Miniprotein binders against Phosphatase IMPL1, chloroplastic (IMPL1). Designs and how they scored, part 1

Every score and structure here is a prediction.

Target 1, 311 residues: Phosphatase IMPL1, chloroplastic (IMPL1), of Arabidopsis thaliana (Mouse-ear cress) (q94f00)
Amino acid sequence: VLSEVSDQTRYPRIGAKTTGTISPAHLLEVVELAAKTGAEVVMEAVNKPRNITYKGLSDLVTDTDKASEAAILEVVKKNFSDHLILGEEGGIIGDSSSDYLWCIDPLDGTTNFAHGYPSFAVSVGVLYRGNPAAASVVEFVGGPMCWNTRTFSATAGGGALCNGQKIHVSKTDAVERALLITGFGYEHDDAWSTNMELFKEFTDVSRGVRRLGAAAVDMCHVALGIAESYWEYRLKPWDMAAGVLIVEEAGGAVTRMDGGKFSVFDRSVLVSNGVLHPKLLERIAPATENLKSKGIDFSLWFKPEDYHTEL
Structure headers, positions and changes below count from the first letter of each chain, unless a header shows other numbers.
F, E and O are the ipSAE of ESMFold2-Fast, ESMFold2 and OpenDDE, as the mean of both directions, binder to target and target to binder. V2 is 0.75 times the mean of E and O plus 0.25 times the DockQ between their complexes.
Where letters were taken out, [cut] stands.
Atom coordinates printed by the task and the answers are left out, and those that the model quotes come from them; centres of patches stay.

## First folded at step 11 (miniprotein; from W1 with Q11K E65Q)

Design W6
Fold by OpenDDE base, look of step 11:
Structure W6 (fold): chain B 311 residues (1-311), chain A 80 residues (1-80)
Amino acid sequence: as target 1 above (311 residues)
Amino acid sequence: MTPEELQRQAKELMERAYYLDRQGDYEEALELYKEAIELLLQALRLETDPYERRYIERRIEIYMQRAERLKEIIEEMKRQ
C-alpha cells in the first residue's frame, strides 16, 4: 500500500522536532490532565443558571476563566514546577529559562459559554523551544440539557486523537464541496473588514463558512475532518498552540494567512486538510499581503522575551 | 506501595506502552496500559485526598481511552 504521501510536504511542519528531555507520552498525559481539569471547572459553571444580569454574566465568565486557569496551572506545576506558562488570564508565569512554554486558554469561546452555545473549549498546548510539542483541547458539545465533552490531543509526530481514537483531516479536494470555518476578533478594523470580504467570497464558492466563535474548537473540527479549513487574524498563542498541532498531526496543513511558515506567535493562521491549502491561499494570501501593505502589524506578538525559540 | 509510587510505576508503563504503540507493537502496548490502569486503581484505593483521587481517576480515563484505541486496532488487524 503506497502511503499516499499527503500534500503535507509543501509546508514547513510547525510541530517540535523533539520533545526534549520529557517524553512525548508524559507531555501528552499532562496536557490531557490539565485540559480535562480545567474542563471540569467549566462544566460546573456551564450548568449554573444564566438568568443573571449582564454584569452577573460577565462576572461568571471571568470567574470561570480564572478558576479554570488556576486548576490547569495546578496540574502543570504538580508535574513541571520549572516550566514557563503563558496563560490568557495569568500572563507569563514560571522560569523563563525553560525550553517548555505552556500556552493555556482556560475558556476559548467565552461569548459562546456566556450564552450556553455549544462551541467552546479548554485549550492547553506545550511548546518545546517555541514549537508545539503536545496539545489537548476539551471541546464542549451539545448545549443546554445535553452538555458533554470530547477531548482532542496530539504530540509532535504522534498523530492526533479524539477521545483516544486516531483522527484525520478530510480528503475534500474542491472548495465548492468544503465546509469552511473562520473567526472574527472584537476589533472592527481593516483586518476585520478584510476577513469579512474573505467570508463573503468563501460563502459564495463553498458549501458554507461557519463562524463558531472558538478558535481551538474550529481547528479541532478541521482535525476531525468535519470541516476543511479554518483561518483567523490576531489570535493569541494560547488560542492556537494546541489546535495547530492537532490539525498538523491529523494530516492537515498550517501556515500564516500569507502562506508563510507559522509560529504560534504569529498574528494570522490558516489551517486546512492540506489538499485545499493552495486553493485557499490563492484568495487569502493576496488579501493578507494587502493588509501588510497598508501597515497592519503582522510581527510576532505575545512571545516571552527571555523564552528561547528555534523558530 | 504508596499511591505516589503506584502512580510513578503506572507512568513508566504508560511511557513504554506509548513507544510500543508507535512501533506497531499494539498487543504489548495494550497489556502495559492494562497493567498501568491496575496500578492506578490500586493507588485510588489507597488515596483519601479528594483532589489526588480525582487526579488518579483522570489518569485512568486517559489510559482507558488509549487502551480502547489499541483494542480496536488489534481487532481490525485480526479481521484482515
Scores: ipSAE 0.778, ipTM 0.927, lowest interface PAE 0.7, mean pLDDT 94
Fold by ESMFold2, look of step 12:
Structure W6 (fold): chain B 311 residues (1-311), chain A 80 residues (1-80)
Amino acid sequence: as target 1 above (311 residues)
Amino acid sequence: MTPEELQRQAKELMERAYYLDRQGDYEEALELYKEAIELLLQALRLETDPYERRYIERRIEIYMQRAERLKEIIEEMKRQ
């Protein structure tokens, strides 16, 4: 099979080699159930009025975020009473001796949700001993008067799916023909400034760089093959855990922005269709090394202290 | 059988269907998903708690989606 020798094997895999005593099929069902259950909460909220007071809109976002997280947690606990859970709103709960860590973003893209802009998602990933084992992302599309969803899922070694159909990254092999995606945090630090320069430079040499506002959505778009790459500094484990597995299982590449082996506890990520990964790193990796030389640390963020990993 | 026992049996069938699907045994995988859906429909008829009913409904929807895609794959193979 000539296709087995490809650039997709150039970078270390980030997915788990085993799911332990819980089968890949079982983990896949539960991540899909959890993500869909959270997405039901979000769907109930998408039709609520947004032309209300700023206080009322902020409460809608916060209440939706917390209710989605609570709904997701109920599914996980129903199936796995002893698993460790790391969520954006609730922090860390569960048994720290568990090999399984759930990374939950109950509403990825909260600004977009607040505006009714159709780029937000529910993102659920589960790690086995620190490595992504199963993932699901429910993406909201369409917008006001036309809301719909699609569900991405993956298991380590099992491939990536969208609505049950296999998906694969694009085959685009030149940056000049690539559609790229990035994001920016609210801190205007050196990492932010560096990424503004990367944004500007890549816009000059590609078909464009999008700033869409939802990390899990951006990674799913790479996995779907409608964009070629996504990068961002300073993401948290719940922003990345599901999306990175989905990209890898769609045949893509996943690294830190310095080109090193990715962990969901790292503070930077570059995902791509694989073939473009080295060319993107030619510019991105030196920029990231420069930030590190200034004392900016991109590693080991939000890792639970007692969580057992093989990283 | 209780709703919990029916759901447990449906999970066992789903796990077998998942591995058959990965091996390209699409017709057998489809039949196992149909059997799993039938068990979940029986569980739903017995269940009265709104949360548990909605949980079973979500499982049915997931399995139906997988079965629908298998039907499409099998039909495409027939055209060849």
Scores: ipSAE 0.668, ipTM 0.902, lowest interface PAE 1.5, mean pLDDT 90

## First folded at step 14 (miniprotein)

Design Y2 (from Y1 with I73L M77E)
Fold by OpenDDE base, fold request of step 15:
Structure Y2 (fold): chain B 311 residues (1-311), chain A 80 residues (1-80)
Amino acid sequence: as target 1 above (311 residues)
Amino acid sequence: MTPEELQRQARELMERAYYLDRQGDYEEALELYKEAIELLLQALRLETDPWERRYIERRIEIYMQRAERLKELIEEEKRQ
């Protein structure tokens, strides 16, 4: 019986090969510090009353996002005044000549936060020439009366950590034993409809598909090995930059949903434990190619003008 | 030494400790993190700005978490 060495289909690594003049250790400290600082702002807000008007709740979300982003930006600017920043609320800030791009989501899972539903996160990633170099995600867990956090972090080639402990993706090799995760945007278009069909198909053949509602958290759950895969269309760079590095450094695979080489500026992502990745692509890639054939735009987006990349 | 100089020196020790951890030199990495924490504690004693104080405290918390992981790894190696 020739043990078919399952040709572990090696997907291109997305992590930065180098971090330039700044050490991986220094980048890691600053992403962890930035995410922790934003998370303190969010932690103060989670204890505020939720039994308010819909407008008052919307204002609480918006105020928390802005305050978290401002706190993160203060930490980044203290350390690296010349770095480029891409935030959800603030847009593009800094010098486009920088090789470093900070991708910041100050509150991933705003709907979950609004409802006091676990989980949501603060997500901070830094790119070197377009490739993730360091990442930190602070997940809010538990819910009302028992809010807590756990911190995921990684450096390119440094491995992934949860609360300082080394983590790894699962070894689950069968889809019927897998717990999968996906997300849905607010636009109910052809991409949404296609992903709803994928959700149906994978719900039928797996142990289940979760729709948690925070992309960075979902990726961290794959990296932690409690889920086997996550995929979504039309995530922004700040939704993905930290989580994709954490998955890769946990031993997972990261691609586009068509199986192509991933960039944080892509409009589709598939992350997995690696071993299931080909089996997932058997369904996801044809569905994505069908969207492309309909003329749905999958070009790179939210890439800062003149930002130098080695993709 | 100024709080800023103490923080700079703590970073230099942390960068070395990070490299040693990656090499599996956990005992030496742990000692460097302890020294870095001591420098940050000195900086904190000298710092009067509330924001800068909290910034230093967060750095200490990160280094303490890293040091605790290294202790656990060293204990695990002693059990094998």
Scores: ipSAE 0.910, ipTM 0.971, lowest interface PAE 0.5, mean pLDDT 95
Fold by ESMFold2, look of step 14:
Structure Y2 (fold): chain B 311 residues (1-311), chain A 80 residues (1-80)
Amino acid sequence: as target 1 above (311 residues)
Amino acid sequence: MTPEELQRQARELMERAYYLDRQGDYEEALELYKEAIELLLQALRLETDPWERRYIERRIEIYMQRAERLKELIEEEKRQ
C-alpha cells in the first residue's frame, strides 16, 4: 500500500497496535473533547490581569491549572469511569486493572501562560497497555489582543491532524537547514549542563535552536513541519504522551536521546522529521551515554506499579 | 429517546463517518455527520443541566468542524 522506506522505519513505532475494545474513533473524540474542554478554561483566563502581585499571578496560574485539570477529568470520567488517570496536579486515580492510562497536562508552558507569551497548551494522551493510542493538544497562539487556538490530534495508525487537516513532518535533510527546539528543566544538574552544550553546538551548525518553554507545543511544531526536531531530558509522562504520538502519526521518528526505544515513562525524548534522526543522534546519543555512565537513569520512571503494560 | 441515548446514537454514526472519511468516501461520511449533528441537536433540546448542555455543544462543534472539512474535500474532488 504505502512506500515505508524511510529513516523512521529504523526506529520501533511507539503507538499502540490496537485500542482494545474502544475504537480509535471513540478514543479520538474523547481526547479531543477533553483537551478542548480544558482549553476553554484556559481561554477564559488568558485575558485576566497580569499587572498584579507575584502571589496573585502565581495563584492565577495554579487556579487555572487545577480548573483545567478538573474539567478534563470530568470529561474522561463521564466517558470512561474505570480508566486510570495520571495528571500533573492530581497524581494517579482510577481503576488499577484498566488497560487505559490517561496522561494529562492541563497547562503545558505555565511560565509562558503567566507572561501571556503565546506558547502554551492543553495536552491529553491516552495509553493502551503502555503505548499511546490517541492524543490531542490544544495550542494557544496569537498572544494578547489576538488569542486563538489550534487543535492537534492523532490516533495510532490514523495519522495526525491540525484543525481537521492532515499534517506531515518536514522533508529537510540537512542539519544546516534545520530549525531545532529544546528545553531545560529548573535544576542545573549534569543533564542540564550537557543540554546547554548541545544547545551551543547545534546553534553553530543549524538555522537555529529555539527554547520556547512548552514541550507539547514543540512536538506539535515538529509534526506540523515548521521545525525539524525537539529534544529534552527529564520530562514526565504528561509532558510527552500526546506530542510523541502526534509526531509519529505525522511521519516523524521518536526515540530516547540515547537512540533506544522510547516509552512514555522514560525521561528523555528525541523527536524529529525522521530523515534527520540519525544525524541528530550522532551527537545527542554519545552525550546521553556519558550522562548514563555517571549514574543517571533515564528509563521507566513514573510508571504506575500496578498499571499493566506490554513494554 | 433520552439525551444519553441520542448522544450514543450520534457517536455510532460518527464512528461510521470516520471510517468512510479515511477511505475517501467523503459524501457518505458527510451525510452521516449531518445525521449525527441532528441527533445531538435533539439531545440539546431535551437537556436542561448547564454542564450537560455545554458538553453536547462541544460535541456539535467538533462534528461541525469535521463536516466543514468534508465539504471542502468534496468541492476539491468536483474541480478535478
Scores: ipSAE 0.738, ipTM 0.924, lowest interface PAE 1.2, mean pLDDT 90
Fold by OpenDDE base, last read:
Structure Y2 (fold): chain B 311 residues (1-311), chain A 80 residues (1-80)
Amino acid sequence: as target 1 above (311 residues)
Amino acid sequence: MTPEELQRQARELMERAYYLDRQGDYEEALELYKEAIELLLQALRLETDPWERRYIERRIEIYMQRAERLKELIEEEKRQ
């Protein structure tokens, strides 16, 4: 009887070991409330016409993003006026002495939103000393004439949920049977070219690679078990903070693309169902190490100055 | 009680319910969520600010979803 060594033991957990003075339950309630509140703003905007001028569409995206962020911030500040916040639009706000850092993407997948293409999301994660403690992602699904949402949530050590139901990563153990996901930033440099080669290679050997265009959604699809992996270079902390916790709490693995211990301040992420993670790293890690050898910066970024971390 | 005090008490019950759920004490967790929802409904009856009302409604929705999951788990345990 070969003991199935639970694949969860191979990689360091990224989730917070403690949540300090605030309960995991309270953090979870507030991330769910915050993400739901932002999602209501996005839902009001989602049915607005997209066949407008490019400027009008750009304005719609920007206005929706800002309005969603403002609504999220109102919920966070109502509960935790002293917490640090890192948002895409607002930057760093709050008390830098706080052990709690809220990573907020008020509209992940802006291109998808702009086109009315599924999916996009509102993503809210809270860190305790740099490690994800609680997360909620509200994914917009369906598309024009059938918009709906599903909500992903997790706490460190609490498991992952979708619409209140426990979720788990897939058990797919072969890359040839896997549906994979990746994303691409706007900079078409060496990192982009490297990931394009990875996309080509994995497209050749797998059931396919999706390029959905919303990092938090992509991670939630891995957590839901409908995809086996997601990887991307140069995501921001707000793109990753919620999704990586949801994957880990769904029984998945989270690392850097070089296989190193992940922080939300890293410039690469690989999430998977755990069982495929070594096989994915056989291809992804050498490619990432090559980029590092070329002098591409993989140092931590968007970490607030003076923010205390136990990484 | 004020709407704020009712909401605070509802949170305390929710926090206890969350720990009971994690322990597998689903019946007791469910009762605490029901009590928490009743407190939030009382708060909602007293609240006149539209934003605060919607905030309370969202909390009720979250607690109701958690309560429904617990009901499902309890029914699954009865079938085993």
Scores: ipSAE 0.902, ipTM 0.969, lowest interface PAE 0.5, mean pLDDT 94
Fold by OpenDDE base, look of step 21:
Structure Y2 (fold): chain B 311 residues (1-311), chain A 80 residues (1-80)
Amino acid sequence: as target 1 above (311 residues)
Amino acid sequence: MTPEELQRQARELMERAYYLDRQGDYEEALELYKEAIELLLQALRLETDPWERRYIERRIEIYMQRAERLKELIEEEKRQ
């Protein structure tokens, strides 16, 4: 019986080897509580009218982000008052001596939320010494008149779940049969142009490339096996920390876009079902190396000062 | 028992249930989740703060979802 050596052996695992002094069960409970608590705030706001002034819509987004983050922070602080927090809106909060860093996106896909487009999420990941230990993403699905959620969650070495059910990446082994996902930031620079060319090339050779507009959602779709890959430049730790663990625990692969070992503090990510990962890197890695040769910064970013990491 | 003590005991049961689930001891894990839910329901009956009540309710919802998954796994094992 040839043990199917899962293709997971090809790339370094990004998940934490241990959750330290806190049990993985306890971390999982709190990340799910935190994400669901933020999602309740977002759910209340999602049904508000969108036919308002541009300013009023911008205010609604900003108010929802802040209110979601505040609700998440209350849950985290109730359980772990000494943990370090990296939030999109709040920045760095807590004790830098903590081995635990919470990466919080209170509303991933703000443009989609603003338009009532059904692809946005609340994303909560906790790192132990810089490696994802537990994660939860609450995805908003359906759209106007039919809003619902599904909750993704994972622990390092515990597997990935969607609504409590075990999920796995797809077994699709051909790019021509794959549905791929990518994202684009607001900076229309060389990295954006390079990713636009990658988008064109992969649109030509695959079943299609989706541009959904929420990184955490996109990764969860790979973990769910409804898409085969996602990649993007210049994501923040809060965009990635939860989604990358969920993909890895669903049996996927996670790297930088150059194929290097991934950290949540990297400026590029490629996630896939594992099987396609080498084929994707044949196109993505040379393009990323070309950006580096042009002097585009791929150094680690948004790593809290004095935060201890075993990267 | 205080609501806080009940919640602490529920967490201890949940942590044990998580390890049992990971070991494939689904029936034992399910019973611990049921016990944990009962403790949280007791805490909820004693809790008067609206935020703390909702917090306990969310914990119950998480444990219930985990319990339902374990029921499905147990039923699948019985069909094999």
Scores: ipSAE 0.890, ipTM 0.964, lowest interface PAE 0.5, mean pLDDT 94

Design Y2 (from Y1 with I73L M77E)
Fold by OpenDDE base, look of step 14:
Order: structure tokens, then C-alpha cells, then sequence
Structure Y2 (fold): chain B 311 residues (1-311), chain A 80 residues (1-80)
């Protein structure tokens, strides 16, 4: 009697159960095309000099973000003129009656990009009725004089790929052997302080916590199996939509930091290799519940008005 | 055929290839991706707009990457 490893360790899947009228293959092609097109714009900008004035650097970031998003939008609109779009720079564009919502981060890790520090990414995810259906993340790797990219992609129920090869999360089952990742927002409030304490605690008990500075990249590193977990407060839907699907399709787990069912419109995320997920929640969930008890808002945010969801 | 019609036909082949890949029918999926690439190459020969040309080239690159993965899978199956 092979003991069925009890289904109790499985978290609710976040991926779409269906892709509606559009095939998963077609959605995948367009998200890959869109992310690749944005990444070409970023690649042209990454080779520009960084020894410029602070204003000139800020302008370079802003111009690159806008140009990348515009290039991505052109690809999306060419294929799906009626789809809803949620971009970091452009906001909400299109028909709210669409079941499809494109979540676009044209440049995840703007600070890294500004400094020429690896890594940063272009992140494109498409939701069907609020659940991720297809995703592509183009990560910039190497650094000055050796810039290259690798492409992560997934469809709901299709598995996760890196450069076309199937990827899987790690099998690391002990926190003491894990490499963990976290991020920090710009607001140094109670949520920031709480995550600093989590960072300290996990730094003490693990092989280390990385603070890379690009949410989509961090999730892709979990999906690739080179890190065991990533968590962060107050990410936007465009920061998460692609990366969470890629992790889940790589065999990982995705929840809120309180352990609840995740939506891309949540204000917390925990992704892991699945096997460590309960152990991580033993520390992360109480800390998050404490923030909720203090009146920190964890309600859904950046959900387009009238956008139909099956959450 | 127009470049647009060639691109549409290439997509139909790609969608079938994707389904076959998911079923483990790698040889048949590979042939469909090759056919899709040939259609895109024909579209590219007819296309004169620089943006549309680059769009077609990116599609070719994606299909080529998928085709190379399938070749590797087929070779691995032959070694087992």
C-alpha cells in the first residue's frame, strides 16, 4: 500500500482552470512575443552609459519603462484588441468586459537596471477571469560587458519552461539547507519592520536570504530550483501575475503570507518549492496576522472595476 | 497567400503542435513546428514593413526554440 502522501499538503492552485475561447498555445505565443519585444527595448537601453546625472538616470529608467510598455502593448493589441490591460506605467487600458487581463511590468527591478546590477526582467502575465492563464518573464543576467537573457514561460497546467526546457522547484526539505529570497517596498512602516524581522530570523536559520530587488526574477529563481522560497508584502498584480504561475507550474506552492488562497490582487505573497511551505508559514503567517490585527490593510487592490473574476 | 494568412496558418499548426507536445507525441509536434516555420519564412519574404518583419522573426525564433526542445526530447527517448 503506497501511502498516498495526504493531499493535505497541497495549497489551492492559482492557475486558471481554462483559458476560455483562446487556446493556451496562442496565449503562450503572445505573452512570449510581448515579453521578448519589451526585452529588446530594455536591452538597447542597458548598454547606455550609467555615469550620468541623477536626473539623467531617472529619465533613462522612465523612458525605458515607457518604451518597453509601449512595445509590449503593440504586440498585445495586434493580437487581442479587446483585452483588458493593467500596466505599471499605462494603468488600465481596454474593455472591462473582457475575461482576459494582461498584467505587464515592462521593467521589474528598476533600481537594479539603473545601477547595471543583475538581475531585472520584463514580466507579462495574462489572467483569465482573475486567474493566471499564461506567463513569460525575460530575465536579464550577467551584467555590464556580458548582458544576456533567459526566458521563463508557463501556461496553466502546461508546466514551466526556461529557454524552452522544462524546469522544476528544488526538493530541499530543510530550512537550514535552503536559500531564501525576499524583497522590500519603499515604505518603511510596520509591514517593512515585520519583514525585516522575518529577514533576520530566516538569515539566522537558513543558508541565507537574498534581497535581489526584482519580484518576477525572484519567483523565477524559485521555479528554476536555485532558491527555495520568496515572499514579499505589497506587490502589485503586474509584479506577481507571471512569476506565481511559473512557480506553480514548476511544482511550487503559492499562497498569501498568512497561508490563505492567493490572488494576484492580494497585498502579500509567499512562493516556495512546496515541501518547505508549511515550515515557512510557521514563522510568516503569525507575523502577517499580527499586521492584520494592527489594522494594516490586506484587502484586494489594483483590481480593475467591473473586471469579472472567478477567485 | 498574404503574409497575414500565412501567419494565421502557422498559428493553427503551432496550436496543434502544442497539444501533441503535451500528449508526448514529440515527433509529430516537431513536424508541425517545422511546417509552421516554413509558412512564417514565406510570410517574411512577402512582408515589407520593418515592424511586421521583426514580429515574424520573433515568432520564428519562438517556434525554433520549441522545435529544438522537441528534438532533444526525441533523442532522450531513443536513448532509454
Amino acid sequence: as target 1 above (311 residues)
Amino acid sequence: MTPEELQRQARELMERAYYLDRQGDYEEALELYKEAIELLLQALRLETDPWERRYIERRIEIYMQRAERLKELIEEEKRQ
Scores: ipSAE 0.885, ipTM 0.964, lowest interface PAE 0.5, mean pLDDT 94
Fold by OpenDDE base, fold request of step 15:
Structure Y2 (fold): chain B 311 residues (1-311), chain A 80 residues (1-80)
Amino acid sequence: as target 1 above (311 residues)
Amino acid sequence: MTPEELQRQARELMERAYYLDRQGDYEEALELYKEAIELLLQALRLETDPWERRYIERRIEIYMQRAERLKELIEEEKRQ
């Protein structure tokens, strides 16, 4: 009698319980095709000169982002012409009555891309009634003269893959042995200051904190088990939708930074290997509750008005 | 058969293969991916639009990667 240790995940699962009328296999094929198609556009741009004017570099980023998004949208619309789409550049496109919402970041880590610094990614996630159903992230690795990619993918209840191989979060159970990751937005307000103090505190007690600069990549590194946790304030749904599913399907935990149930429309995220999640929340949750007490907005954002959700 | 009908049939085989893989039936899943790839290769021979051709090629690449993973899993099971 192999006791199915029901891994009673201490935290609510964020993945979709069902995918409606479309199979998980079909959703997975289309997110992988879409992310691969966007990544081909980014790969053509990655070898272009970076020793240009600041304006020329800004134009290269913007042109690559728009061209990647257009290529992704062409694949999605070919398969699902009636689905709702939420993109960084395109905004909200499609029928608001759809149960399916595509969250697309055509170029996560634009600063890294601009500098030719590893890593950055193409991120494609699809939600069913507000819960991630399928995801693909194409990470660009190596750097100048050695650019390559690796592809992360997942379906809700299907597990997580990297280059077709099954992946799992680490088993590291001590913060003192953990490699942690965080990010910072461009606004240097109370949320930025609070996260800078968390960065200092965790740098003191862990093996180190990385500030890579690509949220979808950072989550995929937790899912791959090469880092134990990632957290950030004020990410958009397209920054998170793919990466949070990949972490959960790799056996990780996903919450808000206050430890509450996560939605891709939240203004805070904490992902981890699950084992460290309580110990991380001992420090992160009080800091986040302090921000709320100061009147910092943590309400849901970038949720389409008429989009039906089972949150 | 049209390129579109061949691509539809390849998807139906892929969907079945995906569920068989999740059940641990790797040998049957592998055969369905091989059949799906053959249908996509037939579609590619008939397709003249450059964008549609590249779309079919990307589908073939994804199915080939899945098939290689299944071969590795089958070899691992034979060693246990």
Scores: ipSAE 0.910, ipTM 0.971, lowest interface PAE 0.5, mean pLDDT 94
Fold by OpenDDE base, last read:
Parts: C-alpha cells; structure tokens; sequence
Structure Y2 (fold): chain B 311 residues (1-311), chain A 80 residues (1-80)
C-alpha cells in the first residue's frame, strides 16, 4: 500500500468526491463518445472553404455548432435520457431533479474555427451535484492541410489522459520561466480592461502570455504541461467544466481569480500547475477584488434552476 | 444475443477493467478490455443501423486505445 502522500492540495479539489449511482468508468466512456461524435461533425466542416462571404462563414460556424451539439446530445440521451444538459446552443434540457448535469461546448474557439486557425475543441463535461465527475476535450490541432485531433479525458480521482497517455502539469516554479495563457470576452468593460492590465503585467514578467482563443484548449495545454497557467473572466459552465477537471487530475490547481473555491458556475477561473498558483494570485486576486469593489457581478450564473449542488 | 445485450456486457467488462487499471492490475484489466472488444465486434456484425454501427466502432476505438496503454504499462513493469 503505497501511501499516496496526500499532497496537501493547498486549494480545495473541484472534482466530484463520488459519481453517484453511475460508475466513473461509464461516465468517462460516454463523455469520450460524445466528444468524439461532436468532433466528427467538426472534422467534416473544418476542411470547407473559408474564402466565402462573412455571412456564409457565420452560417458555417453556426451550422457546425448546432450539428455538433445535436450529435453530442444524441449520444448523451442514448445513455442517460433523464440527465440534465446545459449546452451552449440548446440551453437547458432534461430533468432538473437529476444529480447529473452535462456541460457541452460543441465548438470551443469559434473564431479559430472560422479562420482555420489552430486550436479549437469539442468539450464535454459531466457534473455530479455541481462538481465535475468526468470530462473529455477533443482538440483540433495542426491547421489547414494538416488537421489532426488529440483527445484529453479525465475522471475525478482517475487522473488525466491525452490520447490514452497519462499527463501531468509542468514543474515550472518561477513566473519568469512560465508560459501563461489568457482569454478575453467580447465586452470591453472594466473586466476586460483589468485583464488587459494583467496581460501586460504577466507579459513583462514571464516568458510570454498566449491568447489562443479556446478556453477548453487552454486548460488542456496547462494539463499537458506545455503552459503553466490559464485565467479568464466570464466563462460559461460549458467552457470550463471539462477543462478544469482535466487540469486538476493532471496535478494542477483550480480556483476563482480571487483565490476562492471554484465552481463551474463562477464568473472567473484560474488554473495552473499548482506550484505557481500562489505567485499568480498575488497579482490576479487584488485585480479581481478591485473589480468586485466596483460592483462587477461575480455571482454564480448559468446554474440551472432547482439543480441540486454540493459546492 | 442482440447488439444491445452484447454492448451491455461489454460495458460491464469495461467497468471492471477500469477499476483493475486503477488498482494497478494491468494484465487482468487488459484481458477484460480484449473480451469487451470481442463482444463489441460481435455487436457490430449484427448491427445494421449506420448510426449504431458507428457508435459501436467508436466504443471499440476507445477500448483499443485503453488496451494499448495497458500493454505499455505492463512492459514498463517488466523492465523495472
């Protein structure tokens, strides 16, 4: 019995402690099947011409999102007809009395997809009572003439995988040696301005900050150990549910940007390799508290009504 | 046996294999994944619906990938 030295995770675990009546193996299989099924739809669309009218490109994105979500939903409903679903395009469907909530982003990184720019992903996470239980992210990599995929997956307490191989966050312990990632929403308000200042500050003190444009991908890159951290304001549950579990199961840390305990219904996230997390919070937390003091809403959002949670 | 029953039995084997893998019983887990794949291949031979066929194929692909990881782990243990 190797005593797993419970590395006293300095931060609360976000992963589900149990998966209820459904095994973590069954949940994992279905999230992988669902994400793979959505990814087949996206793969069919990825090679379509991008030199079309702006409207035609917008229609291609929208049609791909909807078709990917429909394909994912078909897999979920085949296995679990009574589960609650929160999709980007479809909204809330199913029984609110279910302990299980599927958070589905059928195409994370729509701008990247539209331009044929790597990367974008299909993201499927399932929550048990509000905590991530299983996750799969299919990342589209390479670009035009060389599109491929890699699949990230995790279960709570099961570890994280990339293409079936166990992955781990980096051991980089200095910000000056770190490659960081952030994202920006479409609203250019005080939260956007604050994150631009954080982007500037971290660009000055680190090896660089990437702005890739796909939240689930960015989290998977932290889990893979090729980046040390990712943070963003105002992500939706479907943007985060899979990626945060994959990071945590890769040995990373997940919090709010104020350093508080994270829920997928929060309006801020910071993920990291764990070792850098305190140093990142020294800069990010004061900036986030300043936004809160200005009256920016950080209350839970997109939580289905009557959905039971043990947050 | 129906394709659905074969798929159900394959899931039961997969669930056991998953727990064995987590326990470090890689050889036994690998055998259960092989058996599960054989059941899915039988289901695939009986299935005529194109969507259901592709669903079974995706399950086979997942189980094969898991089986390959277990083979690698078994080989690593033999080298230690």
Amino acid sequence: as target 1 above (311 residues)
Amino acid sequence: MTPEELQRQARELMERAYYLDRQGDYEEALELYKEAIELLLQALRLETDPWERRYIERRIEIYMQRAERLKELIEEEKRQ
Scores: ipSAE 0.900, ipTM 0.968, lowest interface PAE 0.5, mean pLDDT 94
Fold by ESMFold2, last read:
Structure Y2 (fold): chain B 311 residues (1-311), chain A 80 residues (1-80)
Amino acid sequence: as target 1 above (311 residues)
Amino acid sequence: MTPEELQRQARELMERAYYLDRQGDYEEALELYKEAIELLLQALRLETDPWERRYIERRIEIYMQRAERLKELIEEEKRQ
């Protein structure tokens, strides 16, 4: 009889061991409320014309992003006036004595949103002492004339859901049968070049590698079991905080791309269905170590200086 | 009771329902969600601020989705 391997013996769990003084049920309701509230702003915007000037389209994206963020912040502040919120510039917003830090991406996949390509989302995660405690991602699907949403959610230790139904990563155990996903930053530096080579190599040995353009969506697809893995360098905490918890709570594995214990403040992430994780790391980890030897910075980033963590 | 007090009581019922749901006690969880929704409907009748009204409406929508899912799970258990 094969038993489930504990997370500590294979890959350390990244979710909070407790949600502190606020229950998992309470945090879950607020992340869902916040994500759905931001998604209402985005949904109104998806029907606006895109055949306008480039400047008009850029303003639409910027206005939507800001309005979604404002709507999300109103929900969070209504429920938790003293919680920390991690801003774009890496400063703290809120009370530095709070154990709770909200990582919010009001529009994940802005290029896709601008084009009407159906892969973008609102992503809301809350950390307890540095570890993801609750998460919600509202994914946009369908495309022009057919826009719809689905909602992913999770609490640490509570499992992962999509539209209220339990989800689990795939059971695919061979890379040759795996559908993989990655993403690229806009800078064409050594990390970018390394990931282009990983993209090429994994395309040769798998069912394909997708470059879809929305990190939170990509991680939710791994959690849903329709893709086997996702990796990317240099994502920000708000790109990752929700998705990584959703993958872990769906039974997946989460590490840095060097195989080390993941923190939301790290500069690399590999998520997978778990079964494939060691095989993926056989190629990904050496590539990541090579980047470190070239002086690419993988130290923690955007971690608020006064924010107490148990990382 | 104020809309705020009604919403606080609804959250207490929702929290109990959440754990009952996770334990597989779907019928008891469903009844608590129904009670929580009734409290939120009462809060909505008293609330006049448009933003606060929309906030309560979203909570009702979430609780209703959870209640509908529980109904489906109860029916699935009946068929085996």
Scores: ipSAE 0.820, ipTM 0.945, lowest interface PAE 0.9, mean pLDDT 91

